# VH-VL binders against UPF0128 protein PH1314, part 38

Target 1, 225 residues: UPF0128 protein PH1314, of Pyrococcus horikoshii (o59052)
Amino acid sequence: MIKMLEGYYIIENPGVVPAERRFRMKDLKAWGYDLHLGTIEGERAYFISKTGERHEGETYIFKGKEYHVSRTQKEIPENARLLARIIIERGNPYLEVWLEEEDVKFPLTKEDPRIILKRIWEKEKLNQLLKHVRAVGLTTDFYKDNVFTQGIPLPYEEYPPKVRRVLREVKDIHRDLTGFGRFVFQYFGEVDKMHNYRLYWTLPTLHLFDIDIANEVDKVLGMLD
Key: E = the ipSAE of ESMFold2; O = the ipSAE of OpenDDE; V2 = 0.75 times the mean of E and O plus 0.25 times the DockQ between their complexes.

## First folded at step 17 (VH-VL; framework fv_zigakibart)

Design v2 (from d1 with heavy chain Y100E, light chain D30E; at its last read DockQ between E and O 0.90; V2 from the best seeds 0.79)
Fold by ESMFold2, look of step 17:
Structure v2 (fold): chain C 225 residues (1-225), chain A 120 residues (1-120), chain B 107 residues (1-107)
Amino acid sequence: as target 1 above (225 residues)
Amino acid sequence: QVQLVQSGAEVKKPGASVKVSCKASGYTFTDYYMHWVRQAPGQGLEWMGYINPSGGYTKYAQKFKGKATMTSDTSASTAYMELSSLRSDDTAVYYCARDEDWLTGYFDVWGQGTTVTVSS
Amino acid sequence: DIVMTQSPSTLSASVGDRVTITCRASQSIESWLAWYQQKPGKAPKLLISDASSLQSGVPSRFSGSGSGTEFTLTISSLQPDDFATYFCQQYNSYPYTFGQGTKLEIK
């Protein structure tokens, strides 16, 4: 259902933000990591390194521990799941990532999600995400202000077809990809072949680590450019 | 499955009115705009306007303002279109048709049509 | 109002032929154009939206192309089920308007 409130439209899905999420090797690679099987202090483990930094057969010291790379994985092992969650510690967000092989968990990293997201977005040329991100925590907020002539906001029925499609695409992203989201939109018309609009978009941060979801969000943010 | 079922054929005299119904099933009635399209015998298609069943907002093509009145009953999932002051050139098949998603402007589901014949 | 003009008005063809129907808009409608098929006594059936997006369940022998003011519907190899009248429709601007139709007949 589309609803106008105080001169703007809110497109939201009241779904649940999952506490943790499964990811693919494609996502881990987009985050800038290789996955290795080997040993840490002589014990069998999975661990990561920066893409291309460590090679099969290599032994190295990291944070006071000895690592040996037996095999660099091409895919997530069949009996394993790559998992991540966002946690807040002392007011700061962290992305915790681990591999779960059967009932054994192998911690991979715990980093500021903003650092990893910016790395992803730069590598994948997701320029709308880079330009318009305003806050990153359990949710991520985007704000885009493309207003050159502000007046009374138009009703949905008076939007050009492409602008109406933006709202439908957002609805589909919330329904099909993220489960939760809130999109606030105002449209003031087209002046000199330029759309005049303002938007605010809140999405679950964890889903933005899925490269396919990040791509779709970036595309929608740029639809009226 | 999604379906639109219209009321039966009508024969009317000039000056009368007619109200055509369109009952929707298989989807959430209030999530999709409902359009009305007419087709005179042996002629092409003419968009008449639409209703948003959520709240009852209507838009009419200029030619049909004052002639057609579109309403809906959300509890019955039914849209209505009433024609007033009928003339012989109002003789046509009248279709209800649903947008594919909210308001796309093109119609993926059509009613079977209601023939309205206006003759003395 | 945007006038939609189809050509030809009638087209005679044989099973297996490739046919093309053209729709011209009196001003740019970008790609906001749909194609419908209508058989006698039946409601129109949506074939294509957004100039080129084939609807679910429509045979792949149907295709659409064009943008701006010129659009085409192509049927690559006519089947007996394809003999019908075809309409284009713009949804760029109110009022929405249809072409006058192209009747596709068996030769």
Scores: ipSAE 0.697, ipTM 0.887, lowest interface PAE 1.4, mean pLDDT 93
Fold by OpenDDE, last read:
Structure v2 (fold): chain C 225 residues (1-225), chain A 120 residues (1-120), chain B 107 residues (1-107)
Amino acid sequence: as target 1 above (225 residues)
Amino acid sequence: QVQLVQSGAEVKKPGASVKVSCKASGYTFTDYYMHWVRQAPGQGLEWMGYINPSGGYTKYAQKFKGKATMTSDTSASTAYMELSSLRSDDTAVYYCARDEDWLTGYFDVWGQGTTVTVSS
Amino acid sequence: DIVMTQSPSTLSASVGDRVTITCRASQSIESWLAWYQQKPGKAPKLLISDASSLQSGVPSRFSGSGSGTEFTLTISSLQPDDFATYFCQQYNSYPYTFGQGTKLEIK
């Protein structure tokens, strides 16, 4: 849905925020983790550690439990799925990650999504996301204010082709990548070869943990700079 | 299949008016801007303007302001272009053309064209 | 208005030939350029957008390049079905304008 209201355009996909999402090994790596197969207290288990922190053959104590790394996984096993969800507990968001192998669920971590997102963005040099994030919960809000001169906002038809392209990219991201999103945009023209604009962008937090989606969102946010 | 089907050829006298129709099918009519382009005999293509069927916003080339009027009927998925005060130099094939994606400025689907002949 | 000038106006070539058509803009249009193919009695067909983006269903022998004021359409190996008139079109600013066309005919 695209509409103009009170001098701004809204690009919205009123889809569903997923309860959980399947991720790839590349995502887990981007999060800064290694996946291990081994034992916890002598029982077969999958578990994670920070990248490079643990090695095959190592035995260590973590949170009072004995871990043994039999193998560091290069890929998610074919008979397994890496899954995660965002949950709100006592007003705070958490990213819960687990590995599901057949009928067995292996919890991997439960962490503040803000911490992990920041780490991802720093590693991947996603500077737009780092700079313009304002809120993180079930959804994440980005705000970018590049208004130097107040004026009458222009209609979409008067946008430069580059600006219209940005909005189309947002539409496509909502359609193809996130299935949900709300983008609010005002454009006041180009001054001294600089675009004068303001934007708000709300996306499902869970989808930002997909490194490809994160990169795409960052790219779009920076297209007018 | 996405397609645009235009009304048939027209023969008019100078000073008369003509209204060409363009029926869209195979896609959501209101999601795409509709452009109009004409081509005089043996000549190149000339962009006339466009309409957004969603809301009815129109943009005309300066040359065609007052000459062409673009409208649409969403219930019929049909775009219309009316030419007034016809002159001999208005003789041309007129095309409706769908914008590729939310006013990209280029056209991915074309009607078959409507020949308008203005002759005394 | 931005004037689009194509070169040449007419081009004779044989099947299998490499063909290049040029389009010049009177001012910079960045990469906001499209190429169309038109056959007699038919509507134009979109081939390329954004100077170099090949449309779905268009043979890979077609390619576009350029930015700013100079653009080219290339057919790597001409096929019988390629004999037609080709148009460039800018959509950088209103009004949108077309080149005068290049007629590609069989030698």
Scores: ipSAE 0.870, ipTM 0.953, lowest interface PAE 0.5, mean pLDDT 96
ESMFold2 (binder alone), look of step 17: mean pLDDT 94; pTM 0.955
OpenDDE, look of step 17: ipSAE 0.674; ipTM 0.869
ESMFold2, look of step 18: ipSAE 0.637; ipTM 0.862
ESMFold2 (binder alone), look of step 18: mean pLDDT 94; pTM 0.955
OpenDDE, look of step 18: ipSAE 0.591; ipTM 0.820
ESMFold2, fold request of step 21: ipSAE 0.575, 0.625, 0.631; ipTM 0.836, 0.858, 0.859
ESMFold2 (binder alone), fold request of step 21: mean pLDDT 94, 93, 93; pTM 0.953, 0.951, 0.953
OpenDDE, fold request of step 21: ipSAE 0.858, 0.859, 0.853; ipTM 0.950, 0.949, 0.947
ESMFold2, last read: ipSAE 0.612, 0.643, 0.613; ipTM 0.853, 0.864, 0.851
ESMFold2 (binder alone), last read: mean pLDDT 93, 94, 94; pTM 0.952, 0.954, 0.954
OpenDDE, last read: ipSAE 0.837, 0.849; ipTM 0.940, 0.944

Design v3 (from t1 with heavy chain Y109V, light chain E55Q; at its last look DockQ between E and O 0.87; V2 from the best seeds 0.00; counts 0 for: pae O 2.3 > 2)
Fold by OpenDDE, look of step 17:
Structure v3 (fold): chain C 225 residues (1-225), chain A 120 residues (1-120), chain B 107 residues (1-107)
Amino acid sequence: as target 1 above (225 residues)
Amino acid sequence: QVQLVQSGAEVKKPGASVKVSCKASGYTFTDYYMHWVRQAPGQGLEWMGYINPSGGSTKYAQKFKGKATMTSDTSASTAYMELSSLRSDDTAVYYCARDEDWLTGYFDVWGQGTTVTVSS
Amino acid sequence: DIVMTQSPSTLSASVGDRVTITCRASQSIESWLAWYQQKPGKAPKLLISDASSLQSGVPSRFSGSGSGTEFTLTISSLQPDDFATYFCQQYNSYPYTFGQGTKLEIK
């Protein structure tokens, strides 16, 4: 959906924010975790630790429970799924991560999504996301103000090809990667080879935990710089 | 399938007007800009302008300002181009062409063309 | 207006040949260039956009390259169906303009 209203160009996909999402080992690693198969209090379980923190054969106490690492997983088991969701509890967001193997659910962690996202973005050098994030909940809001010259926002028909390309990329992200999003854009022209623009971008928080999606969003945010 | 079907060939006298139609099907008419391109006999292609069926905004090449008038009827999913004060050098095949996406500036779907012949 | 100049205006080649058509812009158009194929009595067909992006359904023997002011359309191995007139078109700035065309004919 495209709307031009009062100098705003809006790209919106009114899809559904997913209640949960499946992730890959690549994503978990990007989050800074290792996946282990072992035992918790003597019972078979999957659990995570910070990357490099624990090793195979190790037995340790964590939060009053005994953990034993039998194997550090290189990949998600074929008969298992890595899943996560964002929940709001008492006004605070939480990322819940778990592994489902067959019909058994193994909780892995419950963390502040903001902490993990920041960690990911710092590690992956996603500087646009780091700089322009404004709010994180079920959805994440980005705001970028690159207005150097005051003026009246231009109509879409006056957008340079580069700007139109960026908007197409946003559309594609909404369509192909996130299934939901709101992009509000104002363009004020090009001065001294610099694009003057303002944007608001709302995306499902959960999808930003996909490292590929995060990278793509970061790229798009920087395309006019 | 996406298709643009134009009206039939026209033969006009100098000074007359002609209105060519372009009916769109297979897609949401208002979601794409419609361009017009002409081609004189044995010559290249010449961009004339575009119309945004959503809202009706138009842009004309300077050469065709005052010569061509682009309109659209969303209820009929049809774009129109009217040429006024026809001259012999207006003789050409006129094409409607859909913009690929969001006014990208290149055209992925074309009408079959309408031959307009201006002769005394 | 940006002038697009194609070369050659006419090209004779045989089936199986590698063919290259050049398009030059009077000023930089970055990568905002499209290539079209047109057969007699037919409307142009979009082949390539953004200088090198092959459109869906277009044979892989077609390729585009270039940026700035010089662009090329290449047919790696000419097929009988490829004999036609080819046009480049810039959409960097208004008015959009086409090259004068290159007629590819059978030798």
Scores: ipSAE 0.247, ipTM 0.720, lowest interface PAE 2.3, mean pLDDT 94
Fold by ESMFold2, look of step 17:
Formats: structure tokens, sequence, C-alpha cells
Structure v3 (fold): chain C 225 residues (1-225), chain A 120 residues (1-120), chain B 107 residues (1-107)
């Protein structure tokens, strides 16, 4: 259902977002990390380092502990799951990442999600996400103002077909990819082949760490450019 | 199963009116615009207009403004199209047809058609 | 109003043939074009949307191409079930308009 409120449309899915999410090796690599099996203070562990920073056979000191790299993983081990969640501590968001091997948890990192998201978006050249992000917490807000000639907002039925498709694509992202989202859209018309619009888009931050979802959101944000 | 079932054939005299129904099933009626399309005997297809069952807004092709009136009953999942002041050249098969998703402008599900014959 | 002109009006072909039906718009409709198949006594059936996107359940021998003002529907290997009239329809601008139809007769 499309809902109109005071000259704009809201595409919303108020569904339940999972507290944690499973990720793939491709996501971890996009975040800028290598996954290692080895030892920490002589005990078997999984741990990460920045891509290319540490090599198989290397022993190093990090934050007062001795690490030894036995093997740099090419894939997530078949008996393990890469997991992450977003937490808020004293008003600040953190991405917690761990590997779970047969119910044993190996913490990998706890880091400001804004730093990792910026790294992903720069590496993957997701310029719409970079340009339009406004806030990152449990959810991430985007704002795009592409108004050059403003008038009374048009009703949905008067949108050009491609603009109507934007709203349907957003609905599909909320339904199929993120489970939750809120998209607020105003359209003022096309002048000199430029679409005049404003949008606000709120999405679950955790899902933006899936590089395939990030790509789809970036594509939709740029559909009318 | 998504289905549109229309009311039966009608024979009318010039000057009369007719109201064709289109009952939807198998989907959320208010999530899709409903269109009406005319096909005169041996002729092609003409788009007449639409109704948005969510809120009842309508649009008519200019040729059918004042001739056709489109309404819906959301509790019955039924769309209606009424033709007034019938003339012999209103003789045609009338179809209801659903957008694929909200308002796409093309129609993935069609009713079986209702033949309206206007004769003296 | 955007006029959609189909050619040919009637096309005769044999089972197994590759056939092409064309649709021309009086002004650019970008790719906002659909193709329908209609058999005698039946409602139209959607085959293709957005000029080239094949609908679910439509055989892969059907394909569409084109943009702007010129569009084609191609059937790569005709089957007996393909006997029908074919219509194009633009949805770029109101009022939505259809081509006059192409009747495909299978020899």
Amino acid sequence: as target 1 above (225 residues)
Amino acid sequence: QVQLVQSGAEVKKPGASVKVSCKASGYTFTDYYMHWVRQAPGQGLEWMGYINPSGGSTKYAQKFKGKATMTSDTSASTAYMELSSLRSDDTAVYYCARDEDWLTGYFDVWGQGTTVTVSS
Amino acid sequence: DIVMTQSPSTLSASVGDRVTITCRASQSIESWLAWYQQKPGKAPKLLISDASSLQSGVPSRFSGSGSGTEFTLTISSLQPDDFATYFCQQYNSYPYTFGQGTKLEIK
C-alpha cells in the first residue's frame, strides 16, 4: 500500500529485524579484514587483522598479547558461522563481530560501524551511500535533496513510470532484503531531464554490512540521477 | 490463485446505462490499481481508465470522461464500471485488468470480458 | 495521444519459423512498452513488460527488444500454440494506448 501524507509518500515496513546476522567471507573481506586461525597466548583461536597486515607463520604482539598465525582462511570454516550485531553503548553504536565454531565464540572485533561502512562504500564505489548518509546507529538514515525547481509535489499517479518504479523497488528492498525500513519521498517533476525530488530513507544498519544489500540500496538511491 | 471474474453479457437499448462488475480474488485488492479496457468487435484494445481501490481515486481517458464511471467496493473486493447514455458504437467487450504491482501501467491479470451490446 | 503502429497487420508462417512483429511509437516511449497475446474469445495475456522482460510462465522462445520508438517481438521457433493476435501497449504517458494488433496465422 502507498500512503500519502502532506504531499509526500511513505514506504514503510515495520517488521522485526534479527538481533544478529550471519555474514559471508566476502563481507568480512569487504570490511577490510583477513581471518586467521592460530593462537593467542598459546591457546587456539580465530582472530582478524587488516587485509595484508599479517601473514601465515607470523608471530606478533597486539595489545599486550602474543598472536601466532597458523593459517589465513580463504573461506569461513564449514563448522563455523561469522556473526555480527549492532549495539549501543552510552549513545554510541558498535559493530560486534565474532566467529562461532560449534557454540564456542571467538570475538573478532568491536568497532565503530561508521568507520567500517565508509571503508566498504569507498572500496565498492557506492557513492550514493557516501554522499547521503546522515546518521548511523541501530538504523542508518539517508537524506537526498535533488530539488532544482520546486513546486507543489505531484501525486504518485502523475509520476513518470521510472519514478513510480523507485517506490516499488524500495518496497521490495524492505520486504525481501532488510525486513524493516522507512522511505519518505516527494516528487516535484522533471525539468530539463532532471528529476526534482527529496527523500529520507531509514534502514537497519546491520543489513548494510551485507555488500549485496548495500549495492542494491546505492543503485536505488541513484536511479533518478 | 489470482483471478478477476466479471458479470455476464448485457443487451441494452440506446440511451440506457449498464454497470459491469469485476470481482477480484487471490490477492490484496487495495494494493493494485484496476483498469478497464474496451475492445469493439473486430477491433483493437482501448484503455478507458483506472481506479485505485485504496481511496477510490480515478483517471479516465479523455474519450470516456462523462461516459464511464469507475467505482469499487473494497469490502467485496469488486470494481465496477458504469456506462451511461449508451449508443450503438458502445457495443464492445469490456475487460477489467490489474496492474502487476501498484501502478505499473501494464496488466498481468485480466477478467474474462463482458460483452455489452447496444441495439435498437 | 501516442499512436502505436504495428506491422504487419497479418503474418503467415509455418511451425518452426522465426517471426518478428514490429511496433512503432509516434514519439519516444523509452522502454515503457508491453506485449500481449490474445486468442479468439479470450482475454489478452501479458508476454513481455519493459520492452524485453519476459513474464513468468511465458515460453523462452518469446523475446522483445527495442527502445525509443521502435520495438520488436520475436518468436524464435513457432509452435502451434502461438496462433493468436499480438498487441503492443505503451505506458509512458496517459492515455495508455495499444497497437492495432498483428494476427499471426500458422500455416
Scores: ipSAE 0.648, ipTM 0.864, lowest interface PAE 1.8, mean pLDDT 93
ESMFold2 (binder alone), look of step 17: mean pLDDT 94; pTM 0.955

Design v4 (from t1 with heavy chain S57Y; at its last look DockQ between E and O 0.86; V2 from the best seeds 0.00; counts 0 for: pae E 5.3 > 2)
Fold by OpenDDE, look of step 17:
Structure v4 (fold): chain C 225 residues (1-225), chain A 120 residues (1-120), chain B 107 residues (1-107)
Amino acid sequence: as target 1 above (225 residues)
Amino acid sequence: QVQLVQSGAEVKKPGASVKVSCKASGYTFTDYYMHWVRQAPGQGLEWMGYINPSGGYTKYAQKFKGKATMTSDTSASTAYMELSSLRSDDTAVYYCARDEDWLTGYFDYWGQGTTVTVSS
Amino acid sequence: DIVMTQSPSTLSASVGDRVTITCRASQSIESWLAWYQQKPGKAPKLLISDASSLESGVPSRFSGSGSGTEFTLTISSLQPDDFATYFCQQYNSYPYTFGQGTKLEIK
């Protein structure tokens, strides 16, 4: 962790951006998908559809293949794991999602992470994330400029307790939730009950697909408003 | 385990100086601010100031500006507080106390205290 | 400076009693208040931070409440180990200041 550098307060956890992450049914639902067990071209498979789009017993054609929904899953099977990763192909990010049941891998989807994140944030009303997102790749960048009265950035020792608390929350998020992150902060004081500040926040994109993490990040981004 | 061990009791004459040490262990010394608090006999607690061992930044209560000087030695994981121009009313137990986290302003670990007695 | 005033200065109680100590700030300190316990010849021990956050290892019979200018420390059922002096401390503004203390003694 680097505290003060040339007017910046920097909270950095140089941990590793995960290559893949395990998710819960709660997360998948937040992404706007149902999980189905059935058949693809007559072979047993897990697959997804948009929430409410498909139902048990339904047979349909998707992308030239025949799907049959035997069961819509309420939970991830106990012997299975829902996994996802962010990959960069030809300069574009993709969220690749699959289900592993024992030793069998079932691809579920490959989507633009930006589309899915936006969907999640809109649905969950995560307005800070929606408003302040600037870039999405392997990592996601947030930028928030709340400078109403610009001046010389204050040293950390002059931060109000509330502001210091926010920075501790950021530290905790990096430590406990994301394992990686870079938070760059400038504080210019409080005027008329408004905090003047600027922040940059870089987080692993994959972790933002955890709805709980997304909520926490959104909360922290709004704490000084 | 976090421990703060202070130097022993001091008896000084008026006008003299005294330097109290506080050796920290069980945690990264430079990651936490170190505060100093004194307590006169039978009295309450009085915050004196703090030092950031990382960089040496200090902040003093107005009352102790010119009276107390806080320093630290990172290689020894030790904080120091020197009192100058001692007076009888400087007689007190002096505590070093670790800030809970990144200058939260409250103190989770304390030294055992150092009694400084100023008498003619 | 923010003046912290505790009441009462001395409190006599018996084991098993519910006791309440009050701390008043001369101006709003939001929730930036800590409570300490101090026994004779010992350093203070942190009990509660942020007005109501119980520190790890502190018995659940201790609780804190309040915001702004009025704060309370409550011991739901007094135990023999609880007889001590208690201090509140604000960390809203510099200089940090303590209450004058409340001595909790056995009746």
Scores: ipSAE 0.406, ipTM 0.763, lowest interface PAE 1.8, mean pLDDT 94
Fold by ESMFold2, look of step 17:
Structure v4 (fold): chain C 225 residues (1-225), chain A 120 residues (1-120), chain B 107 residues (1-107)
Amino acid sequence: as target 1 above (225 residues)
Amino acid sequence: QVQLVQSGAEVKKPGASVKVSCKASGYTFTDYYMHWVRQAPGQGLEWMGYINPSGGYTKYAQKFKGKATMTSDTSASTAYMELSSLRSDDTAVYYCARDEDWLTGYFDYWGQGTTVTVSS
Amino acid sequence: DIVMTQSPSTLSASVGDRVTITCRASQSIESWLAWYQQKPGKAPKLLISDASSLESGVPSRFSGSGSGTEFTLTISSLQPDDFATYFCQQYNSYPYTFGQGTKLEIK
């Protein structure tokens, strides 16, 4: 949905925040983890460790339990799905991650999504996301204010082609997502080779754990720099 | 299937006016800008302007300000372009052309063209 | 207005030839350039947008390149269906302008 109101350009994908989402091995690696098959207290399990921290054949104690690594996975197993969801407990967001193998769930982690997102964004050098994030919950809000001129926002028809392309990229991202997305944009013109604009972008937090989506959002946020 | 179907050929005398229609189908008419482009016999293409069917905003190339009037009827998914005070050098094929994605500036679908002939 | 100049104005070639059509802008248009094909009595057909992006359904023997002021449309192995007039168009700034066209004829 596109709406112009009082000099604002608004791109919305109306819907609900997805309850859970499937992820790929590349996403788990971007989060900073290895996936292992092995045993926990002698019982067959999948579990994670920090990338490079544990190796095949290793046995170790963690929180009073014995872990043994049989195989470090290069891909998500053929009969399994890597899944995650955001839950809110006492006002705090948590990323809950598990592997589902033939309808059996193997919990992997439950962590503050803000910590994992910052780790991803630092590792992948997603500087726009790092600089402009304002809030993380079921949705994540970005705010960028690059306005140095006093005046009235321009109508969309007067945007330079590059600025209009940014909005089309946002529209395409929103179209490809399931769930809610909201992008609010104002453009004030170019002064001294600098675009003067303001934006507010709200996206489901789960989508930002897909490294390809995170990269695309970061790219779009920086297109006018 | 996106389709733009224009009204038929017109033969006019100098000083008359003509209104060309362009009926759109296969997409949401108000989501895309509609441009008008002319081509004089044996010559190149010339951009005339556009209309945003959502709200009716128009922009004209300077050459066509005061000459062309672009309108639309969203309930009929139809764009119109009217030429006034016709002269013989207005003889051309007139195309409607859909912007690819809101307002990109290039055109992915074209009408079949409407020949307007102005002669005494 | 940005003047778009095509070279050559007419090109004679045989089936199987590699042909190149050039479009020059009177000032930089970055990559805001499209190419169209027009056959006699027909509306133009979009081939390429953003200087190099091939439109869906356009044969891969067509390619575009360039930025700034000089742009090229290449047909790698000319087919009978490719004999037509080709136009470039800039959309960097108003008014949008087209090149004068290049007529590709059978030799």
Scores: ipSAE 0.248, ipTM 0.699, lowest interface PAE 5.3, mean pLDDT 91
ESMFold2 (binder alone), look of step 17: mean pLDDT 94; pTM 0.953

